VH-VL binders against Uncharacterized protein y4jR. Designs and how they scored, part 7

Target 1, 151 residues: Uncharacterized protein y4jR, of Sinorhizobium fredii (p55518)
Amino acid sequence: MKTLIVEDNPKKRASLVEYYSSEFPSDDLEVTSALISGLRVARDTKPEFIILDMTLPNYSPDENKGSRIELMPFAGREFVMRVNRMSIKTKVIIVSMFETFGVAPRLITLNSLDAELRDRYPNVFVEAVHYSQAQADWKTAIKNARLSLDR
Key: E = the ipSAE of ESMFold2; O = the ipSAE of OpenDDE; V2 = 0.75 times the mean of E and O plus 0.25 times the DockQ between their complexes.

## First folded at step 1 (VH-VL)

Design z09 (framework fv_zigakibart)
Fold by ESMFold2-Fast, scan of step 1:
Structure z09 (fold): chain C 151 residues (1-151), chain A 121 residues (1-121), chain B 107 residues (1-107)
Amino acid sequence: as target 1 above (151 residues)
Amino acid sequence: QVQLVQSGAEVKKPGASVKVSCKASGYTFTSYYMHWVRQAPGQGLEWMGYINPSDSSTKYNEKFKGKATMTSDTSASTAYMELSSLRSDDTAVYYCARYGDEYWSLYFDYWGQGTTVTVSS
Amino acid sequence: DIVMTQSPSTLSASVGDRVTITCKASQSISSWVAWYQQKPGKAPKLLISDASSLESGVPSRFSGSGSGTEFTLTISSLQPDDFATYFCQQYDSYPYTFGQGTKLEIK
């Protein structure tokens, strides 16, 4: 299986990579840190499973040397929409450190975003789950999503 | 199969407004961003901005903020670019161009034929 | 804004010649570069994307290379159809910017 991780936070990325590699050592894992590089890898390699952050920069620091890095709070939603348009056989799970996005009074919750994406992209989107060092729920969610893909 | 067909040439007086259309066919109109690029006589290409037809969100080149307005009509599969307060230096060929091949692409794969806008007193 | 500078601005060549056009970015743009061909009275046509990926239907005599700040478009054996203006474009950062163009004309 080909799996793609798109995560810009180095510490969270390392935790995701360590967990996934330990749990599914036979999978081919590719890792990127930005929306655009993630979309390119998805297009080129057509991964069967994608683990995605909700908040991502458009380009990685290496791709944007000298440019200010702008974080896009709804990049994960944009990613799911674009991947759905590619018509590839893939499933996406969102793992986010944040439970709310935007600014009051227009706050969107992770639960609300999860419901929206499940409704709009049922063939590609699995779920959105909160990342916390205090909880292991995100590990269980990743494992269950990945195991559901075993054909 | 994919085609972008633009409206015909326009001649306008300084201070007038002009609205250029770009009719798309051969693909799902709401799945691709539509960008606008202009080219003044004998000059290079200048990116103006884009519209996402699926949600009507826009992004403008700072130079065109307050001057260009981009809209779209999903039922007609048509994008529009309106320029207000025309000046002689707005004389150019205006192109619409599709953003990529499969919505995720980051380059202009299909272009309209161009609309010549001439601003003269 | 990222400034894209092409050299030369005008290039005179003969059929069968190998020609190279260079495009330099004012800051690193990885490989986020496209090349377009424009003939008089026509819209630009995509030739190369992602610095080196040849667009479907474009003759193999066209090739692109480069990364970071310096990019090249090469035509290995110039044909009569190739006399046109060529533009590079960066899509690393907004606003998207184009080079000033290189006019390839008959010697």
Scores: ipSAE 0.006, ipTM 0.515, lowest interface PAE 10.4, mean pLDDT 84

Design z10 (framework fv_zigakibart)
Fold by ESMFold2-Fast, scan of step 1:
Structure z10 (fold): chain C 151 residues (1-151), chain A 122 residues (1-122), chain B 107 residues (1-107)
Amino acid sequence: as target 1 above (151 residues)
Amino acid sequence: QVQLVQSGAEVKKPGASVKVSCKASGYTFTSYYMHWVRQAPGQGLEWMGYINPSGGSTKYNEKFKGKATMTSDTSASTAYMELSSLRSDDTAVYYCARTYFHRGLDYYFDYWGQGTTVTVSS
Amino acid sequence: DIVMTQSPSTLSASVGDRVTITCKASQSISNWVAWYQQKPGKAPKLLISDASSLESGVPSRFSGSGSGTEFTLTISSLQPDDFATYFCQQYNSFPLTFGQGTKLEIK
C-alpha cells in the first residue's frame, strides 16, 4: 500500500511516522510537510491512504527559502477538496492538535469540520480526529481507517 | 515581459551528446518549474520532465531516464537539457516551458521558449 | 499513462465557421486539461487551462468545456489567424501527456 503523511510539526510528524511504520512496516510511506508538496505527491503517486494535518503551510522551509512561512488553518479542508477533484482512489484521515479554528464569532470546531467533510466528500474523507500524545484515540482511528482498505 | 530564449539549432552525429539551454527573464526564476517538451517532425508533443530551479530537484518521464539530464543555473536564470547517445529518432524540436509552482497542480505551460531544432543524421 | 485522443486529426473549414475539436482521456482527469494553439514554425501558445478558463489575451471566440473524460475546444467564428494545429494536454498525473493534435486547415 502507498501511504502519504502531510504534517508540518516535527514532533507530531515523528510520532505519526513511528506509529505507522511500526504498525504497517510493509507499506510504502511518503512524508511531506506542506500543502503544495502534499498535493503534488498525491497527484504523482496516487497513495491509497493519506494522513493529513488541518493546519499546514503552503510550502515547506526547503521550498520557501528566504520567505516567511505562514500557516493555513484550513489547509486540510482544501487538501481533501482538491484530492476529491482529482478522482483518485484514496482515503483521507485528518489528525489535528487543535479542536477549534478561526476567530470568534466565526469559530469552527474540529467536530463541525468532520461533519462537513463527511457530507461533502464521502468517497474520499474518513474522519477528523484530535491528536494528543497522552491519548491513543488517534492511533486507533488511523489503524481502523487503514485496515478498512485491506482486501 | 516574460521570455524564455533557447540556444540555436544543432546538427549531430549518432552517438554524440547535445546540451540545449533556456534563458529565462521577466520573472522570478525559482518560483516556476522548468519543463522540457519535444516534438519530432510531423508528430505531437512529448513531455520529457521538469526541474525545480529552487533546489535543483528533477522529475523525468520514464522514457527519458538515463537519456536526458536536466540542470539549472539560478545565478544565470538558465535551464539546461542534455541528451546523450543521440540516435536518429532523437531528431526533434526541443522546447522549454514553465509551470507555476504555487498550487503544485498548475502543470499547464503559460510560456514556452521558441524551440531548438536538434537534427541527428550521419 | 493517460492517453489523450483528439478528433478529428484534420479539419477543413472556412472563415466564419463554428469549429469544435474533441479530446478524450483514457481515464477520468477531472478538469485538469489545457489547450494550446501551434502555428507552423512557432512554439505552442496556451489558450485555455482548467478545461474552461480562457487565458488572458486570447480572443473570446475561443472556449473550452468538459470534465471527466471528454473535453471540447470551440471556435465560434473562425478567423484567418486561427488556422493552426491545436493540442489538448492533461495534468491530472505524470507523465504529462498531450493529444496527437488537430490540424485546422483552409477548405
Scores: ipSAE 0.000, ipTM 0.517, lowest interface PAE 14.1, mean pLDDT 86

## First folded at step 2 (VH-VL; from r07 with heavy chain A33D; framework fv_romlusevimab)

Design r7a (at its last look DockQ between E and O 0.53; V2 from the best seeds 0.00; counts 0 for: pae E 9.3 > 2)
Fold by ESMFold2, look of step 2:
Structure r7a (fold): chain C 151 residues (1-151), chain A 120 residues (1-120), chain B 108 residues (1-108)
Amino acid sequence: as target 1 above (151 residues)
Amino acid sequence: QVQLVQSGSELKKPGASVKVSCKASGYTFTSYDMNWVRQAPGQGLEWMGWINTNTGDPTYAQGFTGRFVFSLDTSVSTASLQISSLKAEDTAVYYCARSGYEYWDAFDIWGQGTTVTVSS
Amino acid sequence: SYVLTQPPSVSVAPGKTARITCGGNNIGSYSVHWYQQKPGQAPVLVIYDDSDRPSGIPERFSGSNSGNTATLTISGVEAGDEADYYCQVWDSSSDYVVFGGGTKLTVL
């Protein structure tokens, strides 16, 4: 199975890669760290499973297009929308360190984004889950999503 | 060669309906999505929505969810736009345009446009 | 909803460089596409993904995108470049295509 991880935080990325590689050592795993590079890999390799961060920089330093390196809080939502338009057969799970986005009083919760993405992109989007070193909920969500693809 | 050929111009009265066709050739029809773009006289380009040519699922832009219907006949590589209950404000040039991920969802091929004129 | 802002017109002497801007909040996070439309004709894609040229588009057409501004640059402007130019993105917030209002390029 071809799987893509898109994650810019080095420690979280290492944790995701370590967990996934230990659970699914036969899977073909590719890793990227930015929104645009992740979209290009998705287009070119058509992974069957994507593990995605909600907040990402637009470009990595190696793909600098004159933009400053800034984290985009809703990059994961854009990723799902653009992958859905690609019409490739894939499933996306979002794993986020953050549970709220934006600035008060106009905050958007991870649960609200999860509901929005399930409603708008049901053929591509599976769920959004919270990442924490103290909890294993994200490991269970990744494993369940991946195992469901064996059916 | 890759091309989109649209049906001819239409002159209609208010309350009538019209169907604009867009026939694709030179490429695999179901590998690209089809977009519809309106341009009223003297105005800019206005995206109306798109249809997934593989699944037949349409997406309509805000303001185009009622009287406007996208459809496909994949056996003849044709996308169609149906406009019912025509109003004078529907007078415009209507374009079909394909999009695909190798051009980052840009519209790389456009039909020649179909002028729909609605007048009493 | 997301808005792309273009100047209504730009005038450039033959042989000089035209720069047409497309303004939008964090537009540098989008892939920006540019279309040329001559009177009575369908639009033609001239730049996609900020700076890439489709086959058949002259090298003097170039593009850039950073921060809040994308720019279409046409060097060595010719009379045949007179047209309306539109920028375009896919907006992730609305899941819609957004066009700029268009810029009329006049070669004087």
Scores: ipSAE 0.007, ipTM 0.596, lowest interface PAE 9.3, mean pLDDT 88
Fold by OpenDDE, look of step 2:
Structure r7a (fold): chain C 151 residues (1-151), chain A 120 residues (1-120), chain B 108 residues (1-108)
Amino acid sequence: as target 1 above (151 residues)
Amino acid sequence: QVQLVQSGSELKKPGASVKVSCKASGYTFTSYDMNWVRQAPGQGLEWMGWINTNTGDPTYAQGFTGRFVFSLDTSVSTASLQISSLKAEDTAVYYCARSGYEYWDAFDIWGQGTTVTVSS
Amino acid sequence: SYVLTQPPSVSVAPGKTARITCGGNNIGSYSVHWYQQKPGQAPVLVIYDDSDRPSGIPERFSGSNSGNTATLTISGVEAGDEADYYCQVWDSSSDYVVFGGGTKLTVL
């Protein structure tokens, strides 16, 4: 199965890659670190499974863009929206280190985003889970999501 | 050649309905989103919404709900905009424009526009 | 709703450089696109993703985007560049496409 990981945090990215490769060594894994590069890979390779961070830079340092690199707190939402428009057969799981997004007083919780994306994009979006080094809930979520695709 | 060709100019009375068509050619119709943009005389571009050409699901911008309906005929690669209960304020040029893939949320191909005039 | 602000008009002499700004809150986080519209014609995409040019667009057209301002730059302005220019973004918060108010570029 072709899988895409979009994660800008090096440590978290390494953890995700290590875990996924260990659990599913036969899968074809591609990794990106920014929103636009991730979307391009999704478009070009049409991965069946996508592991996505909620907060991502718009571009990677390696991309030759005239714009500055900006961190987008809701990049994951945008990603899901765009992927949904592509109408590719894929499933997206969001794995985020944060439980709250935005600026006070308009704070949005990960659970709220999860509910929103489930409602708006049920064909593409699976769930949003919290990432913690201390807890393995994200591992279970990824594994279950991946295995569900084999059914 | 990739292009969008829209239907001709319309002159309508208040309360009437109009349907503007947008026919795509030169590319896979269902692979790109179709957007609708309104431009009142002497005014700027106003995004009306978009329709998913695969699913047929429309999304309307604020202010364009109710009287505005996006539809598709995929068999002839055509998107349509219907406006009911026309008002004088609906007088404008209406554009269809595709987006997606190569240019993502940018509109790379536009129809030539359809002038809709609402006058008593 | 997200708002893009453009100056209503910009004037430039032939051969000079025109700069058209598009202001928006943290617009640097968005992908900004620019359109040229001549009288009686449909808009034409001239810049996408802040600084990329579609095929067929002259190198005289360039774009930048940072902070709260995106800029369309037209070097060596020609009489044929006289048109209205619109900036545009996709606002992920609302899932809306937003256009600026447009800028009329006059070539003196």
Scores: ipSAE 0.021, ipTM 0.680, lowest interface PAE 4.3, mean pLDDT 91
ESMFold2 (binder alone), look of step 2: mean pLDDT 94; pTM 0.959

## First folded at step 4 (VH-VL; framework fv_daratumumab)

Design d3g (at its last look DockQ between E and O 0.48; V2 from the best seeds 0.00; counts 0 for: summed loop charge +4 (limit +3), pae E 5.3 > 2)
Fold by ESMFold2, look of step 4:
Formats: structure tokens, sequence, C-alpha cells
Structure d3g (fold): chain C 151 residues (1-151), chain A 123 residues (1-123), chain B 107 residues (1-107)
């Protein structure tokens, strides 16, 4: 199975790669770190499974400008919408370090985004799950989503 | 010692086909992305195509997309380039090149190169 | 597509002299730049990756610097085996592209 990880945070990316590679060593994994490069790889290679962050930079970061990177809080939503329009056979799970997005008083929760994306893009979107270094729930969610593709 | 050995180059007419091979040794082939890079006579280097370690992800320069197909057989430690609908502009030395990483998307540079095989496309 | 412009096109120097080769990108490539050496009739050889990291087995006289759009390869004291063509290559943006080369030749 062709699987794409789109994740800009180096520690989280390494954790996702380590987990996925140990659980699914036969899968062909690709990794990218930005919204636009992730969309290009999805379009050009048509991965069957995508593990996606909600908040991403638009373009690959300049290393000399690392901490000045503009992050788009809803890049994951944009990604799902654009992949849906590609009409490719793929499933997307969002794994997010954040449970709320935006600025007060106009905050949007991860659960609300999960419900929105399930309603709008049921053929491509699976679920959004919270990432924590201390918890394993995101591992279980990734595993269950991936195994469901074998059914 | 890492070794990359290309073969299959030669003279072909425009519109013809040719398959290049690259035999590799000295490393775990399936752990690394591979590329073809070409150099026209007297010219600089041009990346042509790349393939991920397991072969599921392939990438092509726009100039060859739809005409060239990269593939690999990890059980035989061999990289391939099938070239169809060849044009005079495809005349070059073709190098097999190894990436230091498994992934081939945004992180291509080449730590080991073969000595190349010449493809000449002319009447 | 990112265009890499190398200068000078040819650098005529004697053994023992310092060589300074420039590579300029049409837009930022961060530190995602590599340098290769190609001797006549041979394959390219990786010298520098990530702008400044020497590849395994590359002598200390080779050094790379720069970030963003402007990069430099320096050979502190030319040896007879260093007369070759040098290429820069970016891996920041699709597709990967090479500069047109700088030939370092014996005066």
Amino acid sequence: as target 1 above (151 residues)
Amino acid sequence: EVQLLESGGGLVQPGGSLRLSCAVSGFTFSSYAMSWVRQAPGKGLEWVSAISGKGGYTYYADSVKGRFTISRDNSKNTLYLQMNSLRAEDTAVYFCAKSPFRYGSDSLYFDYWGQGTLVTVSS
Amino acid sequence: EIVLTQSPATLSLSPGERATLSCRASQSVSRYLAWYQQKPGQAPRLLIYGASNRATGIPARFSGSGSGTDFTLTISSLEPEDFAVYYCQQRSNWPPTFGQGTKVEIK
C-alpha cells in the first residue's frame, strides 16, 4: 500500500514514521512537510492512505527562517477538500497536536472539524484524532484506519 | 563498496525504444530511492526520474513523462528505465544514481553514481 | 522550476591557489543545496550536501557555505586532481535542478 505522511514538525514526523514503518513494513511510505508539496505528491502518485496534520506551512520551510514559518491552522481542511476534487481512491486521517483552532472568541474544536469533514467529504475522510507523545490513541486510530482498507 | 553499473545504451532511431538497466551492489537496495540523471554531450546534468525504495512512488521530469518508465526489481538488485518514443533530445549519457534516503519526494541528492551508459538517438 | 546560475563559467588557476565558486538560486532553496565534482570522462561525485556538510571521504580543503539564494564552494588550496567541472544542485523544490557548471582548469 502506498501511504503518504504530511507533517512539518520534526519530532512528530519521526514518531509517525517510526510507528507506521514498524506496524506496516510492507507499505511504501512517502513523507513531505508542507501543504503544497503534499498536494503535489498526492496528485502525482495517488497514495491509498494519507496521514495528515491539520496545521502546516504552505511551502517547505527555509532552514535559516525556521521559527518564522507561517503556519496555516486549517491546512488539513484545505488538503482534504482539494484531494476530494482529485477523484483518487484514497483515505485521509488527520492527526493533530491541537484540539482547538483559530483565535478567541471564534475557536473551532478538533471534534467540530472531524464532524465537518466526515459530513462534507465522506468518501475520502476517515477521522481526526489528537496526537500526544504520552498517549497511544493516535497509534490505534492510524492502525484501525489502515487495516480497514484491507477489507 | 557501493557499485552501480549501467547497461543497455546504444544507437536507436527517433521513435524507437530502449531499456536501460543498473545493477547494484554494496548496500541494501530496497532501503534507498534511486534516480536516473542524464548528461547530453557537452552539456550539464538533468534529473530524469526517481523511484522510492519499495517502488510504489515514481517521479518524472516533464520532458520524459509519458514516454519513460522507471522500475526496480529488489530481488535482483536492479533498477530499470524503459524509454519509448525516443527523440533526438534524449541523446545523453544516462547515470544511475543512489539517494541516501528511502524517500524520493522533496529530498533528492545523490551520494553514489554509476559510470553511465550512452544513448544516441539519430537517423 | 528553480534555476541555478553558477559563476564564473570557467576559473583558470594554478595548483595551490584558492578557488571560489558561486551558485545563485532564482528563489530560496534554504540549505537544500549539494555540490558535485565531475572529472573528464567520469561520473559526478558528491562533495557537499546540505550546503556545508562534506560527504564521507571528501578532503577538508573542500568547504561549502550559504543559505537561501547564494551559495559558495571553496577549495582552499587546489590539488592537481581538483581540476574538473563543479555542479550545484537544489533539492528544495520540485523538480530537482542543477546549475550549468563551473569548469576549474589549470592556468
Scores: ipSAE 0.155, ipTM 0.725, lowest interface PAE 5.3, mean pLDDT 88
Fold by OpenDDE, look of step 4:
Structure d3g (fold): chain C 151 residues (1-151), chain A 123 residues (1-123), chain B 107 residues (1-107)
Amino acid sequence: as target 1 above (151 residues)
Amino acid sequence: EVQLLESGGGLVQPGGSLRLSCAVSGFTFSSYAMSWVRQAPGKGLEWVSAISGKGGYTYYADSVKGRFTISRDNSKNTLYLQMNSLRAEDTAVYFCAKSPFRYGSDSLYFDYWGQGTLVTVSS
Amino acid sequence: EIVLTQSPATLSLSPGERATLSCRASQSVSRYLAWYQQKPGQAPRLLIYGASNRATGIPARFSGSGSGTDFTLTISSLEPEDFAVYYCQQRSNWPPTFGQGTKVEIK
């Protein structure tokens, strides 16, 4: 299984890589840290499974593409949309440290984003789960999502 | 002890083809991304190509895209570089290089190198 | 691509002296900078990764510093075996690129 992790937080990225590599040592893993970089790799390599952060910078802080670097709170949603347009056989799970996005009174919950993406992109999107260092729910979600691809 | 041993270098005419091999030992081959890095005579180092641990992800320098193909056989602990449409500027010592991780996008530096194999493209 | 410029091109020193090598990037590479040593007819050897981390087996006399665009490799006291060519390498942006090298030669 070819898998892509898109995560900008070094600690979270390390945790995801460590867990996934341990659970699925035979899988081929690639890692990126920004929206555009992730999309490029998705396009070029067509990974079958993608573990994606919701909030990502558009570009890596070290990238100089002539574009302004900015943190995108809903980068994950955009990623799923763009990947869906690519028509590649892939499944995406979103793992986010945040449960809410935006500012009051227009707060958007991770659950609402999950529902939206399930509805709009059922062929690509699997689910959105909360990431916590204290809980293993995200591990279970990733594992189940990955195993479902073997069916 | 990590060992990388390149082979397959030699003299070839422009437009010709050559296949390089790198036999590895001393580590779990499939767990690490591998690269080819070349060095023209009397010149510096130039990254050529990389491949992920399992072989699903490949990367190429613009100078070799469409002409070179990197691959690996993890059952044989061997890395390959198929070079087609060779040019004079491809003349170099080609090094096999190991990365510390199985993925390449954020971790492409090289903790071990082979001694290299010389490729000479000349009429 | 990111261009790495090393200076000086050649550094002539005697054993026991301090060597200071510079690597400047055309744009920020954060701390994604490595240093390699290459002796004539030999494979490169990793010295430093992540700008300041010594690779396994590398003597303490080698140290790396810097971030962003300016990096330094320091050899506190040159040993006879340290006379070689040194390369810096970035992996912040694709493709990975090397500096042109600094030759440390015996005076």
Scores: ipSAE 0.046, ipTM 0.708, lowest interface PAE 3.2, mean pLDDT 92
ESMFold2 (binder alone), look of step 4: mean pLDDT 91; pTM 0.931

## First folded at step 5 (VH-VL; framework fv_daratumumab)

Design e3 (at its last look DockQ between E and O 0.51; V2 from the best seeds 0.00; counts 0 for: pae E 8.8 > 2)
Fold by ESMFold2, look of step 5:
Structure e3 (fold): chain C 151 residues (1-151), chain A 123 residues (1-123), chain B 107 residues (1-107)
Amino acid sequence: as target 1 above (151 residues)
Amino acid sequence: EVQLLESGGGLVQPGGSLRLSCAVSGFTFSSYYMSWVRQAPGKGLEWVSAISGKGGYTYYADSVKGRFTISRDNSKNTLYLQMNSLRAEDTAVYFCAKSPFRYGSDSLYFDYWGQGTLVTVSS
Amino acid sequence: EIVLTQSPATLSLSPGERATLSCRASQSVSSYLAWYQQKPGQAPRLLIYDASNRATGIPARFSGSGSGTDFTLTISSLEPEDFAVYYCQQYSNWPLTFGQGTKVEIK
């Protein structure tokens, strides 16, 4: 299975890679850290499974020389929409450190983004789950999503 | 000690085919991106193709896309380059190159190289 | 694709002199830039990775600097074995690309 991880946070990225490669050692894993690089890899290599963050920079953190990195809070939503337009056979799970997005009083929850993406992109999007080192819910979600592709 | 040993080069007519091999030892082959890099006589280096450790991701230079196929057999610790529809401009020394163990595109410099195998495409 | 332009094409110097080699990218490659040395009839040898990190076993007289689009390889005091061709390579984006080389030769 060709699998892509798109995640810019180094500690979370290492945790995702460690878990995935231990659970699915036969899968071929590629990792990128930004919206644009992730979309390019998805188009060019057509991974069958994608583990994606909701908040990402447009370009990799190492490419920015500015004093401020601009994170896109809804990059994951943009990613799913654009992958859906590619018409590739893939499944996307979102794993997010944040449960709310935007600015008060107009906050959007991870659960409402999950519902939106399931409704709009059912052929590509599986689910969005919260990442925490204290809980293993995201590990179970990744495992279940990946195993469902074996059928 | 890391070793990369290319073979399969030779003289071939335009339109012909060759298969290059690179036997590797001294590292866990299946963990690393591998590349082919070529150098035409008297010219600089040109990256040709790359393949991920398990073989699921392949990449090609535009000049060879559709004509060359990179592959690997991890059970035999061997990297391959199938070269079809060869042209005069494919004449070069072909190097097998290893990238360090890292995930993602930021690890695709080449820490070990083979000695190369010469491919000559001539009538 | 990202084009790397090296300058000068040739650099004629004596042993003991300081060599400064330039590599310019057509767009930012961040720090994803490596330098290689190649002697006639041999494979390239990695000198510098990530713009400034010396590869294992490379003498301290070799140093790299720069980020974004402008990169420099410096050899602080040339030794006889340093007369060779030097290439830069970016790994920021596919396709991977090399500069055209700088030949460092004995004056």
Scores: ipSAE 0.007, ipTM 0.661, lowest interface PAE 8.8, mean pLDDT 88
Fold by OpenDDE, look of step 5:
Structure e3 (fold): chain C 151 residues (1-151), chain A 123 residues (1-123), chain B 107 residues (1-107)
Amino acid sequence: as target 1 above (151 residues)
Amino acid sequence: EVQLLESGGGLVQPGGSLRLSCAVSGFTFSSYYMSWVRQAPGKGLEWVSAISGKGGYTYYADSVKGRFTISRDNSKNTLYLQMNSLRAEDTAVYFCAKSPFRYGSDSLYFDYWGQGTLVTVSS
Amino acid sequence: EIVLTQSPATLSLSPGERATLSCRASQSVSSYLAWYQQKPGQAPRLLIYDASNRATGIPARFSGSGSGTDFTLTISSLEPEDFAVYYCQQYSNWPLTFGQGTKVEIK
């Protein structure tokens, strides 16, 4: 199975790659670090499974688009939306280090984003889970999501 | 010891086809990105194509898109490059190259190279 | 694509001298930059990866530095076997690209 990881944090990315490759060594894994590059790979290669960070830079410092690089707190939401428009057979799980997003008094929780994306994009979006180095919940979530694709 | 051995090069007419092979040994072939890099006579290096370990992801230089196809048979530890609609400018030594990164595309430099096989496109 | 420009095109030096080779990227490639050595009739050999890491078996006289857009390969004291063509290569973005090369030749 073709899998794409989109993660800009090097440590988290390494952890995701290490875990996933260990659990699913036969899968074909690609890794990107920004929203646009991730979308490009998704479009061109049509991965069946995508592990996505919620907060991503629009471009990597190495992108050749002439656009301003900025960190997008809701990049994952935009990613899911755009991938949904591509009409590719894929499932997306969001793994985020943050539980809340935005600025007070309009803070948005990861759970609220999860609910929103499930509602808006049920054919593509699986779930959003919290990433913690101290807890393995995200591993279980990724594993379950991946295994569900074999059914 | 890592070994890469290219074959299949030769003389071909413009518009013709050729299939290159790269036999590998000394590492878990299916775990690594592989690439073709070519060098025209007296010129520099040009990346041509890359393929992921399991073959699900393929990438091409614009100069060869639609004409070349990279593939691999992991059961045979062999990398392939199918070249169609060959042009004079495709004349080059074609190197098989291994990348060190097993998963993803963040480390696509080339830690091992074959000796190359010469492809000459001429009427 | 990211264009890598190497300078100088040719560097004429004597054994024992210090060689400094430049590679400039048209846009930032972070540290995703490698250096290769190629001798006539041979395949390229990896020297440096990730801008500054020396590959296995590469002599200590070879060193790489830089980040972003400006990179340097230094040969502290040239040995006779070091006279060759040197290429930089970025692997930050597709397509992968090489510099045009710098020829280090004997004076």
Scores: ipSAE 0.021, ipTM 0.682, lowest interface PAE 3.7, mean pLDDT 92
ESMFold2 (binder alone), look of step 5: mean pLDDT 94; pTM 0.957

## First folded at step 6 (VH-VL)

Design s62 (framework fv_daratumumab)
Fold by ESMFold2-Fast, scan of step 6:
Structure s62 (fold): chain C 151 residues (1-151), chain A 123 residues (1-123), chain B 107 residues (1-107)
Amino acid sequence: as target 1 above (151 residues)
Amino acid sequence: EVQLLESGGGLVQPGGSLRLSCAVSGFTFSSYYMSWVRQAPGKGLEWVSAISGKGGYTYYADSVKGRFTISRDNSKNTLYLQMNSLRAEDTAVYFCAKSPFRYGSGDLYFDYWGQGTLVTVSS
Amino acid sequence: EIVLTQSPATLSLSPGERATLSCRASQSVSDYLAWYQQKPGQAPRLLIYDASNRATGIPARFSGSGSGTDFTLTISSLEPEDFAVYYCQQRDNWPPTFGQGTKVEIK
């Protein structure tokens, strides 16, 4: 199975890669760091499983230079919508370090985004889960989503 | 010592087909992106195609998409480029090139190159 | 696609002189720019990657600098073997693209 990880944070990306490679060593893994590159890989290579961040830059971050990165807080939502429009056979799970998005007084929770995406894109979207170094919930969510594709 | 050696170039008629090979040694072949980069006589370099280490992710320049197919046989440490529906503008030296990346989504640079093999498309 | 413009097209210099080669991108490529050297009949050779990192085995006289849209390759003191064509290449935006080359020739 081809699995794509779209994640701009180097530490979180390393954690996701280490976990996924260990748990599913036969899967063909690809990794990108931005919305546009992720969408291009999805369109051109049609991965069956995508692990996606909610907050991403449009273009690859300049990690070596420490340049300011313009993050799009709802990039993951945009990604899911656009992948759904591609009509490719894929499933997307969102793994986010943030539990709230936007600016007060209009804050949107990760749980609210999860419910919205499940309702609007049921053929593509699986779940949105919180990433925490102290908890293993995101590992369980990724594993369950991936295993459901084998059933 | 890293070595890349291309073969399979030659003269073909427009509309014809040709398969290029690149034999590699000196690194763990299955871990790295490999690419084909071409150079028309007297012109600059043009990236043609790239393939991930395990072969599941392939990318093509718009000029060759639908006509060329990149593939690899990791058991033989060999990279391939199947070229179909060849055109006069495909005439070039084709270089096999290694990237230092395991993941790259096609956004690559090339740390080692083969010597190239000439493909001439002419009637 | 990002267009890379190299200047000058030809640089005529003598051994021992400093060579300064320019590469300008049509939009920002951050620091994701590489430089290659190519001699007639030979494959390109990587000199610099990610704007300023010298590739393994490349002499200290070669250095790269710049970020964003403006990049420079400097050869501090030309040796006879340095007379060649030099190409820049970006990897920030798909597809990877190359400049058209700068030929460094003996005056």
Scores: ipSAE 0.644, ipTM 0.848, lowest interface PAE 1.2, mean pLDDT 89

